# VHH binders against q75qn6r703to848: the designs that were tried, part 21

Target 1, 146 residues: q75qn6r703to848
Amino acid sequence: KPSMIQENLFIGGGLAARSIYTLQHLGITHVLCLCANEIGQSDTQYPDLFEYQNFSITDDEDSNIESIFQEALDFIKHGEETGGKILVHCFEGRSRSATVVLAYLMLQKKLTLLEAWSKLRKVHRRAQPNDGFARILINLDKKCHG
Below, E stands for the ipSAE of ESMFold2; O stands for the ipSAE of OpenDDE; V2 stands for 0.75 times the mean of E and O plus 0.25 times the DockQ between their complexes.

## First folded at step 16 (VHH; framework vhh_etentamig_d1)

Design b5 (at its last look DockQ between E and O 0.05; V2 from the best seeds 0.00; counts 0 for: pae O 2.4 > 2, placed apart)
Fold by OpenDDE, look of step 16:
Structure b5 (fold): chain B 146 residues (1-146), chain A 121 residues (1-121)
Amino acid sequence: as target 1 above (146 residues)
Amino acid sequence: EVQLLESGGGLVQPGGSLRLSCAASGFTFSSYWMYWVRQAPGKGPEWVSTISTGGGSTYYADSVKGRFTISRDNSKNTLYLQMNSLRAEDTAVYYCAKWGSSKRTYGMDYRGQGTLVTVSS
């Protein structure tokens, strides 16, 4: 279900994120949830098995997803430094999770938006940031690369 | 206010053992994964070990695997690090650290003042 972006980074939806078998099978240790308000955390998360960082971002054009980029990146980086594997997920694994992954690839891996998009779409074809998120990423690309 | 107070450090010979403790307050201890991080003189911080909220999952840096054991007592709000077979390269200030759910700095939200561990013959 989850798609592997790189050895220690995965992207997916809510169904994959709440499957203990899936998470353990992939060796996931850290879960970045972008839809905490849409799922029951106590029912869908296992904090004694995995480390979670929860955000409640709405999937609409006006949502300020950019405000969590630094925190999201910090969580991913920490997961990497501890030798873990990170799953970034939203509800459908299409827009919010894709946006955060793209931001990570651009800010942390120094990829252009086009490079990041190509990398993501090769393994996760359902990736599709909404128009508002796309604008945010385009602006980010301009800030990073001129 | 979040407080983390490390203790148990000291001078020990190579091959010796130490047990570090971290007393936590100011937050729901049992709700957070906890970490040990160390910083040797002239070096950057190094992750040592982490433990899940209930202690069911533990992870270790390769450099300490098989020698160190992390544990916690949630009833006492205390984190532990049992260090066996200590080596000179284990010399460092050891910090207890918390990963928070609010705005974070890179790495850990909070850590204590640390406790010095010196391994020398």
Scores: ipSAE 0.530, ipTM 0.796, lowest interface PAE 0.9, mean pLDDT 92
Fold by ESMFold2, look of step 17:
Structure b5 (fold): chain B 146 residues (1-146), chain A 121 residues (1-121)
Amino acid sequence: as target 1 above (146 residues)
Amino acid sequence: EVQLLESGGGLVQPGGSLRLSCAASGFTFSSYWMYWVRQAPGKGPEWVSTISTGGGSTYYADSVKGRFTISRDNSKNTLYLQMNSLRAEDTAVYYCAKWGSSKRTYGMDYRGQGTLVTVSS
């Protein structure tokens, strides 16, 4: 159920994050959760199986998701550098997780927004940042590439 | 204040063994994945091994698999690395590390001052 964006990076929603056996079979070791306030961590997370980085970002147009980009990207790099594979997820696997993955591809892999979008949509067609997040990504693209 | 204090390094001959320890304080040790990282002279840091919160999952770099064993004792807030069949290429400063603290650097969030392991005849 999780979509593979690149060798060590996956995207999904809450269903993918709860599919523990699937995550273990994929070799997932690190989970970046963008919806910690929505999932009641004590019932849904398994810290002895996966290392978690948790954020509570609402899927609202005015949410300041940009404020967590660098910490999120650092966690993805941490998982890559320690031989791991990373799942980035939110509740629906559509807006918040897609936004963070696009930011990662733009900021760390130096893709334009168009290139990052094309790469993500080929493997994860449900990706659809909300309009506020889309504006954040467009502005980020301008800052990086003019 | 988070502290990680490595010990147990020293000079050993090839084929020898050492056991490294890392005493942790200033955080809830049992809630964190713990890591061993090493840095050889003139080289960048290299991940060595990982252990999950309760020790249910352990991971090793290919260069040390079968020779090194990571373990932890959460009742003593101590991380261990048993190093067997040591080779010259294992010569490095060894650090224990964790993700997540009040300060951030690119990559892993915190590591101790390290303990030197020298493997030579």
Scores: ipSAE 0.706, ipTM 0.859, lowest interface PAE 1.1, mean pLDDT 89
ESMFold2, look of step 16: ipSAE 0.703; ipTM 0.859
ESMFold2 (binder alone), look of step 16: mean pLDDT 81; pTM 0.817
ESMFold2 (binder alone), look of step 17: mean pLDDT 81; pTM 0.820
OpenDDE, look of step 17: ipSAE 0.218; ipTM 0.630

## First folded at step 17 (VHH; framework vhh_etentamig_d1)

Design c1 (at its last look DockQ between E and O 0.16; V2 from the best seeds 0.00; counts 0 for: pae O 4.5 > 2, placed apart)
Fold by OpenDDE, look of step 17:
Structure c1 (fold): chain B 146 residues (1-146), chain A 121 residues (1-121)
Amino acid sequence: as target 1 above (146 residues)
Amino acid sequence: EVQLLESGGGLVQPGGSLRLSCAASGFTFSSYWMYWVRQAPGKGPEWVSTISTGGGSTYYADSVKGRFTISRDNSKNTLYLQMNSLRAEDTAVYYCAKWGSSKRTYGYDYRGQGTLVTVSS
C-alpha cells in the first residue's frame, strides 16, 4: 500500500501505517506520522517495534506545515543514519505526507519542486498537496532556487 | 530491571575476526529490535548494525557492511555480532542496545557497559 520513493523512503496513509504486517513486510523501521491528532492513530503505534516521530498537522490550507520541515527532515536523516527505512504517512497519504516528502526532496536532495513532483508522482499518483501547502512548496522552491 | 551484558572483545590483528555477544535480561528480548553501537577514542557514538525482532531484517552502517553480521537467538536472549576483516578503525568500545518502550525520537534507550575491541598490528 505504501509507495516507495527511494530505497529507504516510503509514503503512505494511516491504514498502512497501522499494519504491522505492512510495515514489517517493507522493512520499515522508522515512522513519521503527520496525523497524530487523528482519532486512534497514536494508539495504534508500536513503539517497541518501530521508531516514531509524531506531528499533529491538519490538512488545511492555512496549516503551518512548513514549521515542522526541519524537524521532519532531521528524523528522516536519523532513520537513514541508523540504516533504517522510513515511512512518511498522513491520514490518506495524499496531502500532508506528500508535502513533507516534497520538502525533503527539495531541501535534502536539492531537487527543484518540478523534479521532486515528477519523482513523487511516478510512484504515488494520489499525491496532491492542498492549495495552501502547494503555495508553501512554491515559496520554498523560490527560496532554494530563485 | 533491564540488563545488557556485552562480551567477546579483545585484541586482534588487522584482518582478524571476533564474535561479540550480548546477554539480555529483564525484558522480553524477542519483542525488541536490537542494535550494536560503538564509540572510538575521541569520537562520538556510531551506529553499527540493527536487527529486527525475529531477525528477518538486518541493517549495517556503510563502514562495516560486508564485514559484520548481526544475529540473534531469542531462545537464549542473546544478540551477536560477527566481525570479520577487522580494521584499525574498528577499534572501539562496542555496546548492544534496544528500543525503548516509549515513543522515541533519538538516541539509544538502554545499553550495557560495553566490550573493548582493539585492532592493532
Scores: ipSAE 0.018, ipTM 0.414, lowest interface PAE 4.5, mean pLDDT 90
Fold by ESMFold2, look of step 17:
Structure c1 (fold): chain B 146 residues (1-146), chain A 121 residues (1-121)
Amino acid sequence: as target 1 above (146 residues)
Amino acid sequence: EVQLLESGGGLVQPGGSLRLSCAASGFTFSSYWMYWVRQAPGKGPEWVSTISTGGGSTYYADSVKGRFTISRDNSKNTLYLQMNSLRAEDTAVYYCAKWGSSKRTYGYDYRGQGTLVTVSS
C-alpha cells in the first residue's frame, strides 16, 4: 500500500507502516514516523527490522511541522547514504507525511512546490496537507525561489 | 556522553584478515542500529556496513560484500567487523557510528577517533 515516490522513498499511512511483510518485500530499511503519539511504541514498531525516526506532530493548522524538517530530511539522507529505502508515514498518509515529502523534494531535490506537488500527486492521490501546512510550504517555496 | 572506541587496525598483506572492535558507552547500545564507515586518504567518508539492534539484519556496501562480516555483542556493548580477503583499496581509517536525533552535518550522532587499516605488500 505504500506509494513509491522514488526508488528509495515511499509514503503511506499507519496501515502501510503495520504491513511488515509488504515493507520487507519492498526492501524498506528505515521508517520515519510522524504520528508516534497515535501509534503505540512497542506494540507497533519492530526496531530489529527497521531503523525508526519518530516524531509526534499533530495534524493541526497550528502545528509547527517546519521545526522537524531538517531532522526528517537528515534521516532520509541517512537512509539513502546507507543503501536503504525509506518509508515516510503518518496516520492517514494524507497531510503530515505529504508535507514532509514535499519539503524533502523542495529542499533536497531543489524542486519548486508546484513541481514537488505534481510529482507526489502522480503516485499518491491521497496527498492533501492541511491549510496550515500548505502555508508553511508556500512560504518555504518563496524562501527557496523568491 | 556517547563514546565509541575503535581498535584492531594494523598493517596487513593483501588477502589477509583483521577483526575490528568498537567499544560503546554512554548510551543504550542494544537500542541502536550500528554502522561501520571508512575514510581512505584523500577521500570522503564511505559507508561500509550496517547491523540492526539485535543483529537480525545486516547490510554491506557492494565493495565489501562477501569479504566483510558485521556483528555485535550487546552484552559487552561491542560492535565488530571481520575483514577477510583484504585489498589495497580497503586501506582507510575505520569508524563506528550510530544514528542520532541531533542536528549534525553527516547525520551520524557520534563517531570515535577510528582505527587505521593499511593493506600493503
Scores: ipSAE 0.635, ipTM 0.827, lowest interface PAE 1.4, mean pLDDT 89
ESMFold2 (binder alone), look of step 17: mean pLDDT 82; pTM 0.837

Design c2 (at its last look DockQ between E and O 0.01; V2 from the best seeds 0.00; counts 0 for: pae O 11.2 > 2, placed apart)
Fold by ESMFold2, look of step 17:
Parts: C-alpha cells; sequence; structure tokens
Structure c2 (fold): chain B 146 residues (1-146), chain A 121 residues (1-121)
C-alpha cells in the first residue's frame, strides 16, 4: 500500500500507517503523520516500534501547511541520517502528504516542482494537492528556481 | 466557478495531426499549472502532459514524447496540445485540467467534458 518514492522515503494514507506488519517488512523506522487528530493516536500508533512526528493539518485551501515544512523536513532528514526509512502520510494519502513530499523534493533534493511532481506521480497516482497547497508549492518553486 | 472547455478533437488518419484547445474561465489562468489527461475506451486515465504557469517547463508521458507539444497563451486564457504523428493508441477522450483542486475525486481530476480524438484508418 505505501508507495516508495526513494529508497528511504514512502508515502501513504491512514490505512498504510496502521499496517504494522507491512511497515516492519519494508523496514520503516520513522513515521511523519500529518493527520494526528484524525487517526486516534493511542489506537493506531506504535511508539515502541517507530519514531513519530505528528501534525494536525487540515486539508483546506487556507490551511497554512507551509508553517510545518521546516519541522517536517528536519524529521525526514533525521531519519535518513540514522539510516532509517520514513513514511509520510495523511488521512487519504492525496493532498497533505503529497504536498510535504513535494516540498521535501524541492527544498532538500533541489528538484523543480515539475520534476518533483513527475517523480511522485510515477509511483503514487493518488497525489493531488488541493488548490491552496498547489499555490504554496508553485510560489516556492518560483522562489527557489526563479 | 472553474470552467474548462476542450475542443479540436475529431477523426484523423494514422500519421495525422490535431490541435486541441482548452478555454479557461472562473480562475486566474496564468497562476496555475495546467495539464492534459486522456482516457481511452475501457482504460483508466493517463497523464499526457503538464505545463508551468509561464510555459517555461513542460513534461510529457513517454508514450507521447516527441510527438505532442503542450503550450499556453495566458493572454487568451487558453491551453493547447499539438498532436503530431497520431497513432491508433492515441484514440481517447482528452481532458484539460487545472493542477490542484478544492474538491477531490479519487482517481479523477477532470474539469471539462473532454474532446474525443479518434485515430482510425
Amino acid sequence: as target 1 above (146 residues)
Amino acid sequence: EVQLLESGGGLVQPGGSLRLSCAASGFTFSSYWMYWVRQAPGKGPEWVSIISTGGGSTYYADSVKGRFTISRDNSKNTLYLQMNSLRAEDTAVYYCAKWGSSKRTYGMDYRGQGTLVTVSS
């Protein structure tokens, strides 16, 4: 269920995040959750098995998802530096998680938005940032690459 | 409200050319990435091409690269797809889409009715 973007980076929805056997089989060590209040953390998270970073970001056009980019990217970077593998997920695996993954590919891997989008859509066809998130990403691309 | 109107489809012989147009209204066209997607009979949707806000960056699916050219005219709020060297496998309904959506439909993000391209000898 989780889609592999790179060797150490995966994207998915809430169902993928609950599939503990699958996550362990894939070698996932870190889980970045963008929908913490939607999933019932005590019922669906396993802090003895995985390191978590939790955010509660709504999937609305006016949500300030950019405000969490630096913390989210730092968490992904930390997981990579320890040799771990990271799952980035939201509830549906479409908008919030895609937005954060695209921002990571642009800011840390230095891809243009179009390059990042092409890479993500090849492995995760469900990816579809909402209009507000898309605007944030387009503006970020302009700032990074002119 | 967002409105996208595709046109320019039709019946064409293999090796022929068509130019599709998409007239956009209800949003600031120049501020959004735009793309074409197609759906062949009995198949799921397939991304064809995407273009940046100013047209400086483009992407093409491997199946159409070198044959299709996406472009836009922001002064006319219009997206184009020039299709050359058409093949039978290009037969599909072609949809214009604005990148990003305020309402998600799982596996689908089309904003118009589409325009039918039929490549047949």
Scores: ipSAE 0.022, ipTM 0.380, lowest interface PAE 6.7, mean pLDDT 84
Fold by OpenDDE, look of step 17:
Structure c2 (fold): chain B 146 residues (1-146), chain A 121 residues (1-121)
Amino acid sequence: as target 1 above (146 residues)
Amino acid sequence: EVQLLESGGGLVQPGGSLRLSCAASGFTFSSYWMYWVRQAPGKGPEWVSIISTGGGSTYYADSVKGRFTISRDNSKNTLYLQMNSLRAEDTAVYYCAKWGSSKRTYGMDYRGQGTLVTVSS
């Protein structure tokens, strides 16, 4: 159910994130959760089996999702450095998770927004940041590439 | 070639103990989550226990919690299953399995020939 962005990075929704089978099946070791006031957070997590980083972000245009970019990227990076596989998920795997993945690709992998978008959409067609998140990403692109 | 060889099965009385071993070769053992699966006669396979690459994370089926312990020695490429307080319903062929990306059979890529565990008075 989760989509593979790269060998050690996956994106998905809440249903996949709370499935032990799914996580184990993919060899996931780290889970980045971008949910707020939704089913599939702490009550459905398995901290004895996986490393978790939870952020309370709503899927609204005015949500300050860029405020968590650095911390989110640090978590992903740590997962990578330890040889793990990271799942980035939100409720539907559509907006919040996609936004963070795009930010990761731009900031960490030095991709333009267009390149990151192309890479993500090839494997995760339902990716669709809300308009506010899109503006944030566009601004990020300007900061990174002028 | 990936190879998994289970051993340690046998006949035991209820309440008895066994320790299963799985010798792995043909792949980087320490890089994979491993697990035990069992299949009783006339029943489908069920996963028993899972262990992470470094052994720091373990999980057990409800039916074996508190009785079974999974462990691994990456220096020896060996997976273990300590089975205590065995019950008749634990009777099955036990397989060592390597996790993979396949959705079939609980995501196992490979498994051995299995070792028979029989719990009977």
Scores: ipSAE 0.000, ipTM 0.262, lowest interface PAE 11.2, mean pLDDT 90
ESMFold2 (binder alone), look of step 17: mean pLDDT 80; pTM 0.810

Design c3 (at its last look DockQ between E and O 0.71; V2 from the best seeds 0.00; counts 0 for: pae O 3.2 > 2)
Fold by ESMFold2, look of step 17:
Structure c3 (fold): chain B 146 residues (1-146), chain A 121 residues (1-121)
Amino acid sequence: as target 1 above (146 residues)
Amino acid sequence: EVQLLESGGGLVQPGGSLRLSCAASGFTFSSYWMYWVRQAPGKGPEWVSTISTGGGSTYYADSVKGRFTISRDNSKNTLYLQMNSLRAEDTAVYYCAKWGSSKRPYGMDYRGQGTLVTVSS
C-alpha cells in the first residue's frame, strides 16, 4: 500500500502505517505521522520497530500545515542521514501527507511545484491536497522560484 | 535538563578494542532511539550506529559493520558501543545522540561532550 516516491521516501495512509510486516519488508525505519489524534497510537505504533514523529494536523483548508514543514523536513533528513527509509502518512494518504511530501520535494530537492506534483502523482494517484494546502504550495513555489 | 556523558575513549593500537559508554539523564531514556555519531579532526560528523528503544533494531554504517556493536541498558540509562578491530580511520571524537527537539534544523540535536578515540601505533 505505501507508494515509493524515492529510494528512501514513501507515502501512505493509516492502513499502510499499520501494515507492519510490509513496512519492515520495505526497510522502513522512520514514520512521520500527520494524523496522531485520529489514530489510536498505542494500537497502531510500534516504537521499538520504527522511530516516530507525530503531528496532529486537520485536513481543513484553513489549517496551518506550513507551520510544521521545517520540523517534518528535518525528520525526513534525519532518517536519510542515518541510513533509514521514511514513511510519510496521514489518515487517507491524500491531502496532508501529499502536501508535506510536495513541500519536501520543493524545499530539499529544489523541484518546482509542477515537477514535484508530476513526480508524486506518477506513483501515488490518490494525492490531492485540499485547496488551502494547494494555495500554500503555490505560494511556496513563488518564494522558491519567483 | 537533558545530559549525555560519553566515556571510555583512549589511545589504542590498530586491531585493538574499546567499549564506549554514554550515561543519560534528564529524559525518559527507554523512550528514545539512540545514536552514535563520530567526528574526525577537520571533518564533518558521520553517523555510526543506531539502536531502537528496547534494542530490538540495530543499524550500522557500512564502515563499521561487523566491527562495532551498539547496545543499551535501559535499567541503567546507559548506551554502549563495543568497538573491535579498530583502524586508524576510526580515530575521532565519539558522541551519543538522540532525536526529539525542534532546536536544530537538520539531524540529531542532543549530544554529549564526546570521548576521544585515537588509533595509532
Scores: ipSAE 0.652, ipTM 0.840, lowest interface PAE 1.3, mean pLDDT 89
Fold by OpenDDE, look of step 17:
Structure c3 (fold): chain B 146 residues (1-146), chain A 121 residues (1-121)
Amino acid sequence: as target 1 above (146 residues)
Amino acid sequence: EVQLLESGGGLVQPGGSLRLSCAASGFTFSSYWMYWVRQAPGKGPEWVSTISTGGGSTYYADSVKGRFTISRDNSKNTLYLQMNSLRAEDTAVYYCAKWGSSKRPYGMDYRGQGTLVTVSS
């Protein structure tokens, strides 16, 4: 269900994030949840099995998703440094999660937006940030690469 | 106020054992994954081990896997690190830490003052 971006980084939707079997099968240790109210986080998370970081972000063009980029990246980096595997998910695994993954690839892996997009879409074809998130990423690209 | 107090460090010969403890206060201990990190002289901080809230999941750096055991007693708000088959390269200050949203090393919000472990013949 989840798509593998790299060896220790996965992207997916809410259904995948709810499946203990899926998470354990993939060896996921850290779950970055980018959901507002679509998923009952307290009822669908297993804090004794996985480490969670939850952000309440709506999939709207006006959502300030860039405000969580640093914290999200810190969480991913922490998972990496602890030898874990990180699942980044939202409800559909399409917009919010894709945006954060793209931000990670740009800021952490120093990829251009085009490179990051190509890398993500190669394994996760449903990735599609909304227009607002796309603008944020474009601006980020300009800041990073001119 | 969040407080973490490490203890149990000392001088030990190679092959020896030590058991570190971390007394936690100021937060709901049982609600947080806990971590051991260490810093050797002249080196940066290094992640050592992690344990889940209820202790059901444990993880170790490759350098200590099979030798160290992390555990916790939530009723005592205490984190432990059993260190066996100690090596010279294990010499470091060991810190207890919990994950948080602040920008501290490894994203950990809090760590104690540490306890020194010296492995030398």
Scores: ipSAE 0.166, ipTM 0.574, lowest interface PAE 3.2, mean pLDDT 90
ESMFold2 (binder alone), look of step 17: mean pLDDT 83; pTM 0.840

Design c4 (at its last look DockQ between E and O 0.74; V2 from the best seeds 0.00; counts 0 for: pae O 2.5 > 2)
Fold by OpenDDE, look of step 17:
Structure c4 (fold): chain B 146 residues (1-146), chain A 121 residues (1-121)
Amino acid sequence: as target 1 above (146 residues)
Amino acid sequence: EVQLLESGGGLVQPGGSLRLSCAASGFTFSSYWMYWVRQAPGKGPEWVSTISTGGGSTYYADSVKGRFTISRDNSKNTLYLQMNSLRAEDTAVYYCAKYGTSKRTYGYDYRGQGTLVTVSS
């Protein structure tokens, strides 16, 4: 159910993140949750099986999702450094998770927004940041690449 | 205040064994994944091992896999690292570390002062 962006990085929705079988089947060790504020999401985590980083970001155009980019990236890097596999998820695996993944690809992998978008959409067709998040990413692209 | 205090380091011959301990305080130890990291002279910090909150999951760097064993006693707020078949390249300062929501230092949120392990004939 989650989509593989790279060998150690996956993107998905809340249902997938709640499935022990799914997580273990994919070898996930680290879960970046962007929708901890969703009812039942945090209560269905397994902290003895996976390492979690929880954020409570709403999927609306006014959400300050860029404020968590550094922490989110640090968590992903932490998972990478520990030889793990990271699942980045939100509720639908569409907007919030996609935004963070794109930010990761741009900031960490030094991709342009277009390159990151192409990479993500090849494996995760439902990726679609809301208009506010898209503007944030566009601005990020300008900052990174002029 | 979060405190991590490593102990158990020393001089050992190749092939020898050591057991490191880390006494944790200032936070709910049982709620955090814990880590061992090491730093050899002239090198950057290197991840060594990770253990989940309840100890059900353990992970190791390839360089120590099969030789090192991480464990924890949550009732004692203590993290352990059993190091067997030690090699010269294991020489380093070993740190106990945890991750969390705080700003990280040297890639980790918190770590102790470390304990020196020297493997030499």
Scores: ipSAE 0.231, ipTM 0.629, lowest interface PAE 2.5, mean pLDDT 91
Fold by ESMFold2, look of step 17:
Structure c4 (fold): chain B 146 residues (1-146), chain A 121 residues (1-121)
Amino acid sequence: as target 1 above (146 residues)
Amino acid sequence: EVQLLESGGGLVQPGGSLRLSCAASGFTFSSYWMYWVRQAPGKGPEWVSTISTGGGSTYYADSVKGRFTISRDNSKNTLYLQMNSLRAEDTAVYYCAKYGTSKRTYGYDYRGQGTLVTVSS
């Protein structure tokens, strides 16, 4: 089952994204996928049920996940402004999706990394950005808050 | 280039009806969710309605629910908004929109020039 971070924002893995009945029951309207090349889009996406934004970011320490933060955050804002609910997911629901959610909380909700981490871990205990993503988030925290 | 052309606005009395149209070009219309947004004088944009790619899902702001109906004809690349039981508060410029990656007004990448709906006695 996806974990609810805020009223209209959820996090999960590939299995959550494939659980179509559950997503419809939760009222999910928008799906942000970070692992498009890993999940076979033609068999796992339903564009008449959900509006998608897809990225292919690998869960490697040297992946430049920061390059997609602006587009990802704009999509989350779009879903919120149109009365929708957004699922952010990767394959395992641990690293890529957690990293994007933390970036969202820091950049849009103005939380420090520590505040964002505490908020996410409270509802989604499996969250664990890889070491490269963690360094990206630490650097982002310095830029925003010193 | 993406182009959205709204039409069908006009002056109407309270309780009246209008049908808005949006002609789309420059993208695969049937592959995108489409939106109506409106902007009253001196106010920011307000989301009105949403329709999924095939029309299987539709959504409405509480302020228009039960009075407005969004629809689409993918064979004609056209989005519609049937507006019934119009009120003075519905007076606004109405825009059709789709989501895109280049940031513009109200978080939407693309929208048309709009069509004015005026509801007054």
Scores: ipSAE 0.602, ipTM 0.819, lowest interface PAE 1.6, mean pLDDT 89
ESMFold2 (binder alone), look of step 17: mean pLDDT 82; pTM 0.827

Design c5 (at its last look DockQ between E and O 0.82; V2 from the best seeds 0.00; counts 0 for: pae E 2.1 > 2)
Fold by ESMFold2, look of step 17:
Structure c5 (fold): chain B 146 residues (1-146), chain A 121 residues (1-121)
Amino acid sequence: as target 1 above (146 residues)
Amino acid sequence: EVQLLESGGGLVQPGGSLRLSCAASGFTFSSYWMYWVRQAPGKGPEWVSTISTGGGSTYYADSVKGRFTISRDNSKNTLYLQMNSLRAEDTAVYYCAKYGSSKRPYGYDYRGQGTLVTVSS
């Protein structure tokens, strides 16, 4: 089941993204997929039900997840501005999706990393960016908030 | 290259109707959600309506619900907005848009030149 971070923003894994009835019940309109290469085929996506943004980011410490932050955040904001609700997901809902959600909370909602982390962990206990992603977030926090 | 061409605007009295059209080319129209956005003089863009790829889902801003109807004809690569019961506050330049690669903050990566709707006595 996706975890609700705020009224219009949810996080989950691949199973949550495939649970179409649940997503419709929650009113999800937009799906940000960080693991398109792992999920693969169009038969796992329903573009007449949800608007998708897809990325293929591996869950490795050296993956350049920061390179997609702006496009991912733009998509989340797009969903918010058009009255929608957004699911951010990766394969297990643990590292990549958590990293992007934390970046969103820091860059768009102006939270410190500690504040963003506390907010996310409250509703999504499995959140755990890998060590490389954590370093990216720490550096981002320094750039934004000292 | 993505091209969007809006038409159908004009001067109309309060309570009147207009139908806007948007001719699309340079992309697979049927694969994208489409949007109407409007911009009144001196204001920022305001989302008006959304339609999914096949038209199975439609969404409207509260300010236009019950008065405006979005539709699409994928065989003609055309998006429509039927605007009924027009009010002075509907006066704006109307743009059709798709999301895909943002040109400016927070979405609507591609839009046309717009079509002006003026609601005045």
Scores: ipSAE 0.623, ipTM 0.821, lowest interface PAE 1.5, mean pLDDT 89
Fold by OpenDDE, look of step 17:
Structure c5 (fold): chain B 146 residues (1-146), chain A 121 residues (1-121)
Amino acid sequence: as target 1 above (146 residues)
Amino acid sequence: EVQLLESGGGLVQPGGSLRLSCAASGFTFSSYWMYWVRQAPGKGPEWVSTISTGGGSTYYADSVKGRFTISRDNSKNTLYLQMNSLRAEDTAVYYCAKYGSSKRPYGYDYRGQGTLVTVSS
């Protein structure tokens, strides 16, 4: 159910993140949760099996999701440095998770927003940051590439 | 205040064994994955091993797989690293580390002062 962005990076929704079988099948070791505020999400985590980083971001245009970009990227990098595989998830795997993945591709992999978008959409067609998040990413693109 | 105190390092001949310990305090030890990292002279920090909160999952760098064993005793707030079949290239300062706040030195939130392991004939 999760989509593979790269060898060690996956994107998905809350249901997939709750499935031990899914996580283990994919070899996930690290789970970046962007919807810990969703009912039942944080209660269905298995810290003895996976390492979690939890954020509580709402999927609305006014959410300050850019405030967690550095911490989120640090966690992904942490998973990479320890030979792990990271799942980035939100509730639907559509907006919040997509935004963070795009930020990762832009900031860490030095891709333009267009390049990052193309890369993500090739494997995860449901990716669709809300308009507020899109504006944040556009601004990020300007900062990174002029 | 988070504190990690490594011990057990020393001089050992190739093929020898050492057991490192890390005493943790200042946080809920059992709630965190714990890590061993090392830094050899002239090299950057290198991840060595990871253990989950209850010890149900363990992971190792390829360079130490099959030789090192990570374990923990949550009742004692202690992390261990059993190192067997030591090699010269294992010579390094070994650090106990945790992750959790993204306030990183050397890629980890917290680490101790380290314990020196020297493998030499």
Scores: ipSAE 0.801, ipTM 0.896, lowest interface PAE 0.6, mean pLDDT 93
ESMFold2 (binder alone), look of step 17: mean pLDDT 82; pTM 0.826
ESMFold2, look of step 19: ipSAE 0.288; ipTM 0.654
ESMFold2 (binder alone), look of step 19: mean pLDDT 81; pTM 0.824
OpenDDE, look of step 19: ipSAE 0.683; ipTM 0.850
ESMFold2, look of step 21: ipSAE 0.513; ipTM 0.789
ESMFold2 (binder alone), look of step 21: mean pLDDT 82; pTM 0.828
OpenDDE, look of step 21: ipSAE 0.745; ipTM 0.879

